# VHH binders against c9jj37: the designs that were tried, part 36

Target 1, 291 residues: c9jj37
Amino acid sequence: MEPLGLVVHGKAEPFSAALRSLVNNPRYSDVCFVVGQERQEVFAHRCLLACRCNFFQRLLGTEPGPGVPSPVVLSTVPTEAFLAVLEFLYTNSVKLYRHSVLEVLTAAVEYGLEELRELCLQFVVKVLDVDLVCEALQVAVTFGLGQLQERCVAFIEAHSQEALRTRGFLELSAAALLPLLRSDKLCVDEAELVRAARSWARVGAAVLERPVAEVAAPVVKELRLALLAPAELSALEEQNRQEPLIPVEQIVEAWKCHALRRGDEARGAPCRRRRGTLPREHHRFLDLSFK
Short names: E, the ipSAE of ESMFold2; O, the ipSAE of OpenDDE; V2, 0.75 times the mean of E and O plus 0.25 times the DockQ between their complexes.

## First folded at step 21 (VHH; framework vhh_4orz_3)

Design t4 (at its last look DockQ between E and O 0.02; V2 from the best seeds 0.00; counts 0 for: pae O 7.4 > 2, placed apart)
Fold by OpenDDE, look of step 21:
Parts: sequence; C-alpha cells; structure tokens
Structure t4 (fold): chain B 291 residues (1-291), chain A 122 residues (1-122)
Amino acid sequence: as target 1 above (291 residues)
Amino acid sequence: EVQLVESGGGLVQAGGSLRLFCAASGFTVSDNYMAWLRQAPGKRREWVAFIYSGGSTDYVDSVKDRFTISRDNAKNTVSLQMNSLKPEDTAIYFCAKRGYDWPSGYRIYDHWGQGTQVTVSS
C-alpha cells in the first residue's frame, strides 16, 4: 500500500518575499538579459524562468551552452515592464502602475503569460481615464483583446470631446480609429469629428512620410458628410483644395443628399445621426426614414 | 585608480572614417562591460556601442553596420572603428566602463574619460 501523503502549505508571504529578493540579483544568477532601448542588464535564474514560462523555456534551452546567446538581448521590452514580468514569474504577484501597465500587458501577451495578461486587463479597466483610453484601445486592437476594445470604445463614446483632444488619439492606427468612426454613440458633432480626423491624418502623414489623403483613405469613408450644412460642406471643399484629405466623390455624394432632400436608406450609415450630432435644418429630411 | 583616456577624434568629411581608442588603467578591460557614448551639442548623451566581457557586441540602430567596437586585451584598450561617417555623427565621444549599482539593481556608467571630439563636415 503506497503511503497516502497530505499536502500541507507554509506561509506564503515569507516565501514570496524570499523569491522577490532574487529578482535582478546577480548572486546565483545564470542568465543575463539586455533589455530596453538603453540596453539595461537584468539578471535572472534559468530554472525559474523555464518552469514558469514556455517562452523562456524555449529561449533559454535545456543546457547552458554555446548555443544560448549571452547576454540575451530583448530590445523591444522596456526595463520596468520586464522587471514586472520577473516579479510575477518569481512571486506570482506584481505591483502595477498606471504609467507602465500597458507595457506590462504587451510583454505578458508577447511571452504568453495568460494570468499576468488578465491581471493587467483588470487593472487597465480599473484605472481607465481620458489620457489612457486611446493608448489602451490601440493595444486592444493590436493584440485582439476584444473585451478591452469594447470597454475603451464605450469610454470614448461617453467622453468623445475630451478623448479626441488627446495625444493618444492622434497616434491611433487606422484599425483602431475605424470602430470609433463607425459608432453612432459618439457624443461629438460631425464637423468636430472631421477636424479631429484631419489632425490625426496630419500626424500620421508626418510620421509615415506619406500624403495626408493617403493616410486618411482607410477611414474617411466613415465620416458622415451628409450631416454637414451646405456652408460647412463648402468650407470643407475649400480646405480640401488646399490640403487633400477626402475624395471629391464623397463630397459630391453629400451634396446630392442636399439636392434630393431625402435620406436614402440605401446609403446606410453615412446619413445616420450620431449621439452628439448638432441639429441642422436639412436633418428633417434625413429623419423621414425613422418616422 | 581607474582611468580612461580617449584619443583618435578629429575633423573628417562625410563618408570618411575614423578610429577612436580608449586606454584603460586600474582595471582589466576584458573582465568588464565597456561602452562608447556620444553627446552632440544640445542633445543628451547616448550609448553608441557595447562590448561585453564575453566579447559580444551591440550597437545603436543608427550606427549599425558602420561602426565596430573591439578590444585589445594585451594593451588593455577599447576601440571604435567608424566608417561611412555622417554629419549626424558629430559629437564628443566617451569611453565608459559599465558597473553595477547594487542599491538600484541597475547597470550604470561608473567611469568615463574626458572624451574626444568627432566632427563630420558635409
């Protein structure tokens, strides 16, 4: 008869504290990482990394040998984020901060750390504000984090005017901007949205060294120009002559809506009001489909 | 006493080459992490190249494939071969020893020389 054993547990806090003392400690370390743009050296223990993370198990291999680069260069992960990852791997706990949580989340996704990813997601949702939400949306879209994406979009819908004025908004990818421009729940007027889109495209144009119109091409079709008054459309045309942003055909389509004094159901979303759309005289003809 | 002395700087035309030297005393170069840093006028000091104790090297992206860091163990020196120089490479170049700050847990540059001026004309 094999003796029946019982698993008993010691105190968790002293255990985790002891292991935390090994994070980035050169004593007894057998691997050194070079991390971040500043190439910071970070010391670690192969056996702990390998048993806690498949990514590191594969990276470090089974035997210290000529086949494992020393040091191991991880240039894309910021040092603070990497140290947070080590803390989690060593102690099964992590101190998260608002200023670095998205970097930690990114690292968690990259290294396949599902539990850390979930902890980061919970923290982001908890501390979400106007300054963080666009950056969080970008991360969500980049890594396919659907729940976070939904939360970010909902937050921006509720705080549209403020969110569109942030640096984070200007740095969004087209893929991240599209779900916002498609939303009927934005609390902003279409004229403001067009201005914001132009600013966004200008920043992208400068960074990518591409024309403004080219950068904007994937998203401009989501702007609802038919909601603009005739005077606003005329102003937009003039601005577009000076700095091309929107295809002329799209502007012409908006003028057709004015001429026909009807919202064409077949035209879909471009004639639909948003939550923040300011009333204009011609909108009475667009709403006929809802009577 | 630890001492680092840089040499080899000067004026060179764009596309030209320079070789910088660093003579170390008070410690063994081969047992330490060594680096070249540079500081352009009005800009922050930045790292350019590293050589680790094991002999591995690393470079900032802007100088990759143009610059080469090496060491001579017999002479206890570190060198930076700079090819295809650009006006953007104009700076004071420093040789630095990288140590470990135990309280913070970070590597720091604990010693560096007076630097040598490199000027690349267009």
Scores: ipSAE 0.016, ipTM 0.288, lowest interface PAE 7.4, mean pLDDT 89
Fold by ESMFold2, look of step 21:
Structure t4 (fold): chain B 291 residues (1-291), chain A 122 residues (1-122)
Amino acid sequence: as target 1 above (291 residues)
Amino acid sequence: EVQLVESGGGLVQAGGSLRLFCAASGFTVSDNYMAWLRQAPGKRREWVAFIYSGGSTDYVDSVKDRFTISRDNAKNTVSLQMNSLKPEDTAIYFCAKRGYDWPSGYRIYDHWGQGTQVTVSS
């Protein structure tokens, strides 16, 4: 039989350490990035970036400037996340931290780094808790990460009271909030959920400089007003006059359920209970369909 | 207007302790994400400790079990208790608020204090 060549391997750790020493190191650097809102300079090496990442291959091209290239501005990515990406590209490894992993994940998606994306997703699931879950849900919805989204929704369903009080909840987009409001498994009463939605809309209104009602419009139909007692619905009407949140038509449909003593399936309004729905006397007739 | 003011820095012997304070105005610290970062000579500003709006905390490996981030909701302050200080901990320490940059979708430190110098002598 013919002889076969032998692949031999040096030790991985010294090789990786040597490459790690080049991360953000001006020695032999042929590109400088200006990164993030603070515009921090980060030195890098085109050959490593381009051979490991199609995004950087296209961004940098094959024509480095002679000597000192012009800075490449990356105005959105935080420096910590960008450096984590560089470390992964240089060494095929990186330490991840709970406070910053979502930024590394976002960068991995934007730069088309599928292995880093998968590693970040595994880490997010491992460290997921009440304080992280809403921010993780937002990332999952933004980038269509269905498995992470499913995991986050399930977590929030199990820890609804605490999750709805977090800053991450108030910062959700409407698209990220919708899966939560559609869930029958939320462990909150509808009166409390209406208050949470108003708080959410106020934050969005302040940030986007738009009226509360305009911010809430994409999500308010998911609030199940038929579950509110008449006194609660009346109080909601008064609050709505002072700070509009919910269209009058939706409130009217809830009143029709009370007046007709029939569930909202017959009138087109949702009246399904959630896991956290507190019982009220009128709930006994919500199971009746229109006849 | 959002403002952060650090205090409590100074010179300390190796093995000693310091407690840094960050007075916040224009927002409620317990409704937000807060961090301590530090900038050693010749280095970039790097995170040290993080406290989430729900109260959980994270630390960089080099300070875990030595530093403790906490907040006082009544005084609207964030503090950093630093024990067993080493010369390597010498840096300017910054208090920061993490915000959400809605256009980019990134969480960023959107407000910073001026920093307080900590110097640990051998």
Scores: ipSAE 0.758, ipTM 0.915, lowest interface PAE 1.3, mean pLDDT 89
ESMFold2 (binder alone), look of step 21: mean pLDDT 80; pTM 0.808

Design t5 (at its last look DockQ between E and O 0.02; V2 from the best seeds 0.00; counts 0 for: pae O 9.7 > 2, placed apart)
Fold by ESMFold2, look of step 21:
Structure t5 (fold): chain B 291 residues (1-291), chain A 122 residues (1-122)
Amino acid sequence: as target 1 above (291 residues)
Amino acid sequence: EVQLVESGGGLVQAGGSLRLFCAASGFTVSDNYMAWLRQAPGKRREWVAFIYSGGSTDYKDSVKDRFTISRDNAKNTVSLQMNSLKPEDTAIYFCAKRGYDWPSGYRVYDHWGQGTQVTVSS
């Protein structure tokens, strides 16, 4: 019979390539961003941004009435991540790289770009390794990305010694470090974990210009000092005198375990071994109850 | 005081090789994220190669298998071996340290060298 109307489609790649040519292109541009700490100029097209992103619809619709356009300052987002966002908005696709995907993900969350956020998450999982995992954990904790957080914690538990030596570990927030320090599955001995915590706190102390002990205060109770031998506790006390990290009360509680020759089940997790805990002779009585 | 000083740039014919060096002071290269970036004439500074504190590396697609980022922890230097150079590789090359900007939550390049010019003739 009579043919009905039909939706037909052109080829997607030439269409996307044409739109990609407009990314950061001053031709036909009607907005200029000044992006990141380097304050790099990025040219864009308001109609594409506003129709694809509510954040930009609100941002660009708040400009004063007609007149000379002022640059829009985006002082925090790195230029590489912002350009990736623009490419996605213009073409519905973007190439992601391991070194910058977490910045694109952060921008996607801040700009409310749900699909880009999910695509970045899928990419992070595919490229996750020892060198990326702590940075990914920080992002997951910051934005409440439970799936990514669980994957990162499990990865670190399986590669604990390597992960704790990375720069990403040293840059974790206290909130991101806590799930790691609470884990019984870490494959590190407690003496090494105390050293890792001190290194972590030193980086935060230098950045925040605060004492190491103040930076460490939110997390130090998760260190399981009862697992340390007397010689190790003595060494820790000397280190603590030179550079305070752990409140003396916590060290005193660990000494009580040795002096009483009994663990303290009432204190719970601070006496529990981890997967990587090396044996010490006093461990044979840590599980005994106080009577 | 953190300081980065690049060297090794120069003029080379297409197909040739150069090795760039970056001497770092005021911090330990192996404890940090390091990168090489480049700025071609009229273009924006762009990432070229990245080395993580644990030693793994990433490369921009156009330089993969031609460029190698490496570090010498004893000398506290990072280097970029550039092979099979093309005229498109002509740029000022910068060594950079990536840090965490705690207020913004972004990782950013917080320290840069002065740059070294690489010119590849056809």
Scores: ipSAE 0.745, ipTM 0.911, lowest interface PAE 1.3, mean pLDDT 89
Fold by OpenDDE, look of step 21:
Structure t5 (fold): chain B 291 residues (1-291), chain A 122 residues (1-122)
Amino acid sequence: as target 1 above (291 residues)
Amino acid sequence: EVQLVESGGGLVQAGGSLRLFCAASGFTVSDNYMAWLRQAPGKRREWVAFIYSGGSTDYKDSVKDRFTISRDNAKNTVSLQMNSLKPEDTAIYFCAKRGYDWPSGYRVYDHWGQGTQVTVSS
């Protein structure tokens, strides 16, 4: 007769508290990490990391040998985020903060920690605001986090004017900016979008040491110049002569729309109004469906 | 008593080389994490290079491939070979021992010397 066994559980909180006391504790540690740009030493336990995370299992190997660097350098993860990761690995719990959650999320993705990733995603959605949303969008696009991306885009659509004025917006990649410029639901006028795009491109130009027009090239085609009044287009042309941003051909196409007094369905999205588009006299000719 | 004494600094032209030395007493260099730090006028002290007890090394990005940290266990010394020096490298350079601060849970610099001046002219 095979002996019948029953799994019974102790109290979870004392167990977690005891394990938490081992986080960054050098007294019983057998591995040291050098973390972040500040090169902070962080102490840990090989066996615990290896059993909780495949990334660390591979990194640390089975035996401390000449092949395992001591200490292990992790220069790309901030210390606070790394400590949060250790807390989670040791206790299956983590305290998250608004100021560091995106770094923790990034670390979770990097180390293949799916459960921690999900916890971070839930937290980000919960605390999402105008100051955080562009940074969150960038992370979502960078790591292919589709649900977060959708949530961020929806938030920006609802708070477009405020979001476009944030530092996070100026630091977006072209890939992250494109879904915004393609949206019909932005609550902002096209003239404001053009200004925002210029500011965005200027920041990128300075950081990348590339011309403004080159940095903007991937996204400017999504600007709907046909929505601008003749006086606004003329002003844009003058500004473009001083500081090239938009291809001249794209501006010419906008003028053609004015000349023909029709929005050609064949021209696609460039003639569609956005939710925040301010009415102009020539708009009555652009969209036949709204007649 | 723990003591660190830096030497080898001086005036050098851009593109030149210097070798700094640190003589340690009161502890064994090979059993500790050692670092070179630098402080430019009006700037905060910053780390430049590390050598760990196991012999592994680490460098600030701006000095990577130009600077080399090493130690002589027999002499109980730490060295910093600096090649392709730039005016931006001008600073007082310090040799430092890194220890563990139990209350904070972090490694801290617990000892350093008086420093040696390095000046790189354009």
Scores: ipSAE 0.007, ipTM 0.260, lowest interface PAE 9.7, mean pLDDT 88
ESMFold2 (binder alone), look of step 21: mean pLDDT 81; pTM 0.814

Design t6 (at its last fold request DockQ between E and O 0.92; V2 from the best seeds 0.85)
Fold by OpenDDE, fold request of step 23:
Structure t6 (fold): chain B 291 residues (1-291), chain A 122 residues (1-122)
Amino acid sequence: as target 1 above (291 residues)
Amino acid sequence: EVQLVESGGGLVQAGGSLRLFCAASGFTVSDNYMAWLRQAPGKRREWVAMIYSGGSTDYVDSVKDRFTISRDNAKNTVSLQMNSLKPEDTAIYFCAKRGYDWPSGYRVYDHWGQGTQVTVSS
């Protein structure tokens, strides 16, 4: 009978600290990464990376040929996020910051680090605020993180005025913006939402080097123009002439609603009030159509 | 053209204070993410502070409660008030604009100033 061995444990903290000291340490390093747009050199250890991450196992698993191994280029991940990933791989711990957690989350997803992903998600939810929420929403939508997406949408619904004024909002993809524009629970008036959408489209247009109307085309149909007063629609038409954003047909449809003094039940969502919709005279006709 | 120009660096004794300024042109500071980073001799560049478009701020732990990042919208500037300076704070300080890299999905610093030297003597 082989003597029953007893597993004994040393202190975890000194062990982790020792391993942490190897992160980006050229001493004993056998792989160099060229990281980010700045092409920063980051030193690591193949054996540690390979045993902790399948992505790196595949990336590094081929025995370096005879000679100095060529640097491994990771051109997309920011250096700070990559170093956080290394810290986690080396120590099974990581210090997360609000300013970089989404980049770490993104990297975790890309490298297939499920535990780190979960830790990042928990942290994001804990520190979620007006300045972070739109960025978090984008990440959630990009990677299909449904629970995070729901939390972000709910947060934005509750803090719509502030959230729509953030840079994060302006940098949303159409796919990320759509759930917001479809929400009945936004605490913002439709006129403000139209303005926000225009600002959003302008930023996208500049980045993508496409016309504003083209960038906006996937999302503008979700704007509920029938909720606007006649004077507001006229103003929108004038703005649209100067800078096309919304198809003319959609504006015409809104005018038809005014002319008919009835919300066409058949037209569904475009006439439905949002939580933050300010009352207007013609809304009394729209409400009757939903009763 | 986007430009960032740092100023306010210099030599200061331990325990002293400095205020750095970053003048931005070509974009609106209040509509963007602005950050301060620093690079000490022989060390990598590290993040120090960030101010978000909504006005919230964030700091690296080593400077928390000593440094304050702020912006002047009228002047289109970002500032870093540095109090209780330590020799370990000696570095070149950079002002940076943080942007979004749409293809990769990462937030990156897309514009940098030339940096300003801060030296804290013992």
Scores: ipSAE 0.891, ipTM 0.957, lowest interface PAE 0.5, mean pLDDT 93
Fold by ESMFold2, fold request of step 23:
Structure t6 (fold): chain B 291 residues (1-291), chain A 122 residues (1-122)
Amino acid sequence: as target 1 above (291 residues)
Amino acid sequence: EVQLVESGGGLVQAGGSLRLFCAASGFTVSDNYMAWLRQAPGKRREWVAMIYSGGSTDYVDSVKDRFTISRDNAKNTVSLQMNSLKPEDTAIYFCAKRGYDWPSGYRVYDHWGQGTQVTVSS
């Protein structure tokens, strides 16, 4: 038996509340940030930031303060997310909301805050729904968060019709859209998926100031045009003349499946049905290979 | 040209109700994420409520069960019904559209109204 001292603890909540009172408080502040597109001033305390976060330690340096601080510009992070990060750094706790958790998660990844990142991921999973899932998928793809990505894809597969109509779907990057278009488990028919892809490309075209066809080029080959009926392919050809989306060669390959009454294995076009594929007469021939 | 115009503010006694309206033009409210924020005297603008493109809603804890955000897609408007008002609800209320800032990868409020004053007397 060794003689041991006793660690005693004061109450945690009054201690945390005292530190919380310093968040964005000019009193005793020795650094000011200009945050986000609104250029909001946020006051902070270098010692707390540096001891809790290596990113801020490097950003702020180790030199003693000169006495006249300059603003530190953080031009991209939204103010609400930055304040949530500060609250976590000061108090080791933060309240998360569905509307902003993805921004806090993004900031946590960028500032190397591993524990906050994990806490945000747990919260995203708890609150995941049709309105959040596509935005969460985008974050997961951007930062290589494989478990979140798998959860989001599975959710969208189970709620395909609603998810594809959300603003978050329209704002996906091509890299985030590809896992969805490759899925056999989508509960949406290919005719509707083509329409969703066109809507997606139009939003990207407007934002990026590029033609719809250029925006769509990375993903259009994943559309399974061989599943469409002849009337649907004819309608697609007319739409494609008015607003190009899909290379003519891809449409031609789908027509060859109809003309030859066989699957298009040699053309690289996918003929595999999805969970939501509606039946069409020619689908009975898709299991046959070119001879 | 995107515009947001708030209305419906005013002076009300504690415990009373007000309904704020936000008329949107240049975009479709139901295709976007819409929010109400408020700025109390001496404070920064803070989020109050969100309505998502799919119709779900979120509220800050201090207004939950007292405020209701809704939209009228035919009139392209967003509303905030405020019940059981307290003096701490006194603020300028702003309607905002949330957009995706593709260069930064953050979701941000990209368009704002000019605000409508709500004053709750004790």
Scores: ipSAE 0.777, ipTM 0.920, lowest interface PAE 1.2, mean pLDDT 89
ESMFold2, look of step 21: ipSAE 0.759; ipTM 0.915
ESMFold2 (binder alone), look of step 21: mean pLDDT 83; pTM 0.831
OpenDDE, look of step 21: ipSAE 0.799; ipTM 0.919
ESMFold2, fold request of step 23: ipSAE 0.726, 0.766; ipTM 0.902, 0.918
ESMFold2 (binder alone), fold request of step 23: mean pLDDT 83, 83, 83; pTM 0.833, 0.834, 0.832
OpenDDE, fold request of step 23: ipSAE 0.884, 0.886; ipTM 0.955, 0.956

## First folded at step 22 (VHH; framework vhh_4orz_3)

Design u1 (at its last look DockQ between E and O 0.84; V2 from the best seeds 0.67)
Fold by ESMFold2, look of step 22:
Structure u1 (fold): chain B 291 residues (1-291), chain A 122 residues (1-122)
Amino acid sequence: as target 1 above (291 residues)
Amino acid sequence: EVQLVESGGGLVQAGGSLRLFCAASGFTVSDNYMAWLRQAPGKRREWVAMIYSGGSTDYADSVKDRFTISRDNAKNTVSLQMNSLKPEDTAIYFCAKRGYDWPSGYRTYDHWGQGTQVTVSS
């Protein structure tokens, strides 16, 4: 006649509030992080970090030696994102904000926090807009987040003009830009897309300290130069002499299309129109196959 | 080359208003993500407001509906209109530019002004 055990629960909110009070609290703290480029000191509690996160279990396995303790440096993660991670680890909950959610998501992926990653993904989708979408696309491509990538590409296809003018677009990697340039659904004319690609390559060239042409090389073949009118191609050649972007051979292929008055619809996508392609007189012959 | 200079801070009584200005040089404000952050004594620097290159804005919960971030593209400046000020708004306010750290993939503030002091009495 042994009494049965029952699991009973105390109130969750006071328990969570007590643990939240320990986030970045030097009382009882046994580890200090120096976080981000601002080098913010963040106090934490090893037992909570290690039991909730294998990344921290491995990072904090060794105790500091005798003498003045040295802080653990996490130089890349922004302080706000790191504090959000701590709040989640301590309380199993966190407030997410549009301005920082992508950094929290990045940290969740890097620290192996699958549930936080999924919560961040759900939030990104809810707050996605023209100013966030390219940054979100970059994160999705970097970490192989296929559903987020598909949502971002679809959003950009629907809001192409605005999205391509954002800072986030200029900061895309070549790998993230390729799905956009391959899309027939972009609502942007090819002349404007060439200008956007040049702007993109200039930013990459400045940041990576490489020539514009080298930055553009992985993506430039996706530009559909046969859609440009002869005057536009001529202007592009002059711009290309001043600042090389597109290999001359690619421009020659576009001129060949005009000279032979035939398109080659069977050759990948160099003549295929996009939803935003503005009409030009020569487009009347692009649907003809070149054999 | 990039430089940010804040101005417009001062002493004000609770309920009052101030407008902060940030003059930028070496880059175009409207092509970038610009933010205001603040640091109260003994506390960490915290985000206050952001204006994105496309013009959308975000605000911290504590200042929403009281503060407004805006920009003047002709003057290449960012401003922060602060209304209904409270003593807890007392801090050094910094103008910052968002950058992208290519190796880590994080967006961080890569340039800062020296800050302007805002003191709210009462």
Scores: ipSAE 0.653, ipTM 0.879, lowest interface PAE 1.9, mean pLDDT 88
Fold by OpenDDE, look of step 22:
Structure u1 (fold): chain B 291 residues (1-291), chain A 122 residues (1-122)
Amino acid sequence: as target 1 above (291 residues)
Amino acid sequence: EVQLVESGGGLVQAGGSLRLFCAASGFTVSDNYMAWLRQAPGKRREWVAMIYSGGSTDYADSVKDRFTISRDNAKNTVSLQMNSLKPEDTAIYFCAKRGYDWPSGYRTYDHWGQGTQVTVSS
């Protein structure tokens, strides 16, 4: 009869502290990473990485090379995020910060670290604010994180004025911006939304070296121009002549709404008021159902 | 051309205060993420504080409640008020703009100042 053994546990804290001391420690290290655009050297231990993460197991291979292993280049991940990943892999714990949590989340997703991903998601939701929410939305959309996406959209709906003024908003992809522009619950007037969209498109145009109208093309159709007053539409037309943003046909459609003095349910979202839509005289002719 | 120039560093006794300034040119600080980082001798560069485009702020635990990051939009500057300074706060302090790398989807520091030396004596 094999003697029945009892599993006993030591103190977890000293154990984790000891392992934490090995993070980016050249002592006993057998791999060096060159991380980020700044090409920061980060020291690690192959056996620890390989046993905790399949990505690193594959990356580092199973064969101990005879010589000084060549540095492994990870040029895309920020150093701070990478160190957080190492901390988690070494200690099964991680200190998360608001300023870097999205980078850590991104890294967790890329490296297939499901538990770390969940921890990051919980943290993001906990610390979510107007400055973080658009960036969080982008990450959510990029990686198909549905719950986070919903939470972010809901937050932006409640804090639309502030959210649209953030750098994060200007840096959204078209894919991330679309859910916002489709929302009936935005607490912002359509005129403000058009301005925000123009600003967004300008930033994208500059970065992508593409015309503003081209960058905006995927999203401008979601702007509800029929909600604008005639004077506002005229102003928009003038601005559009100087800097094309919106297809002329879309503006013409808005004018048709004014001329016909009827809202057509068949016309869909373009005639629906948003939560923050300011009242205008012609709105009485628009069948504006609030969802 | 984007430039960041730090000032305000110096020698101070433990418990003292300093205020660092970062003058930015080529971009608007109020429209961007701005940060202070520091590097002590023999140590890696570490994040200290962040001010976001919306105006919210964040701090490292080591400096929380002692340091305050702020910006002056009119002057296009970022400041770091440092109170209750400790010897362990001795470092070169850097002002940085945190940009967005579109291809990778990561936010990184894309512009740095030359740094200003802060020395806290015991």
Scores: ipSAE 0.585, ipTM 0.844, lowest interface PAE 1.0, mean pLDDT 91
ESMFold2 (binder alone), look of step 22: mean pLDDT 83; pTM 0.833

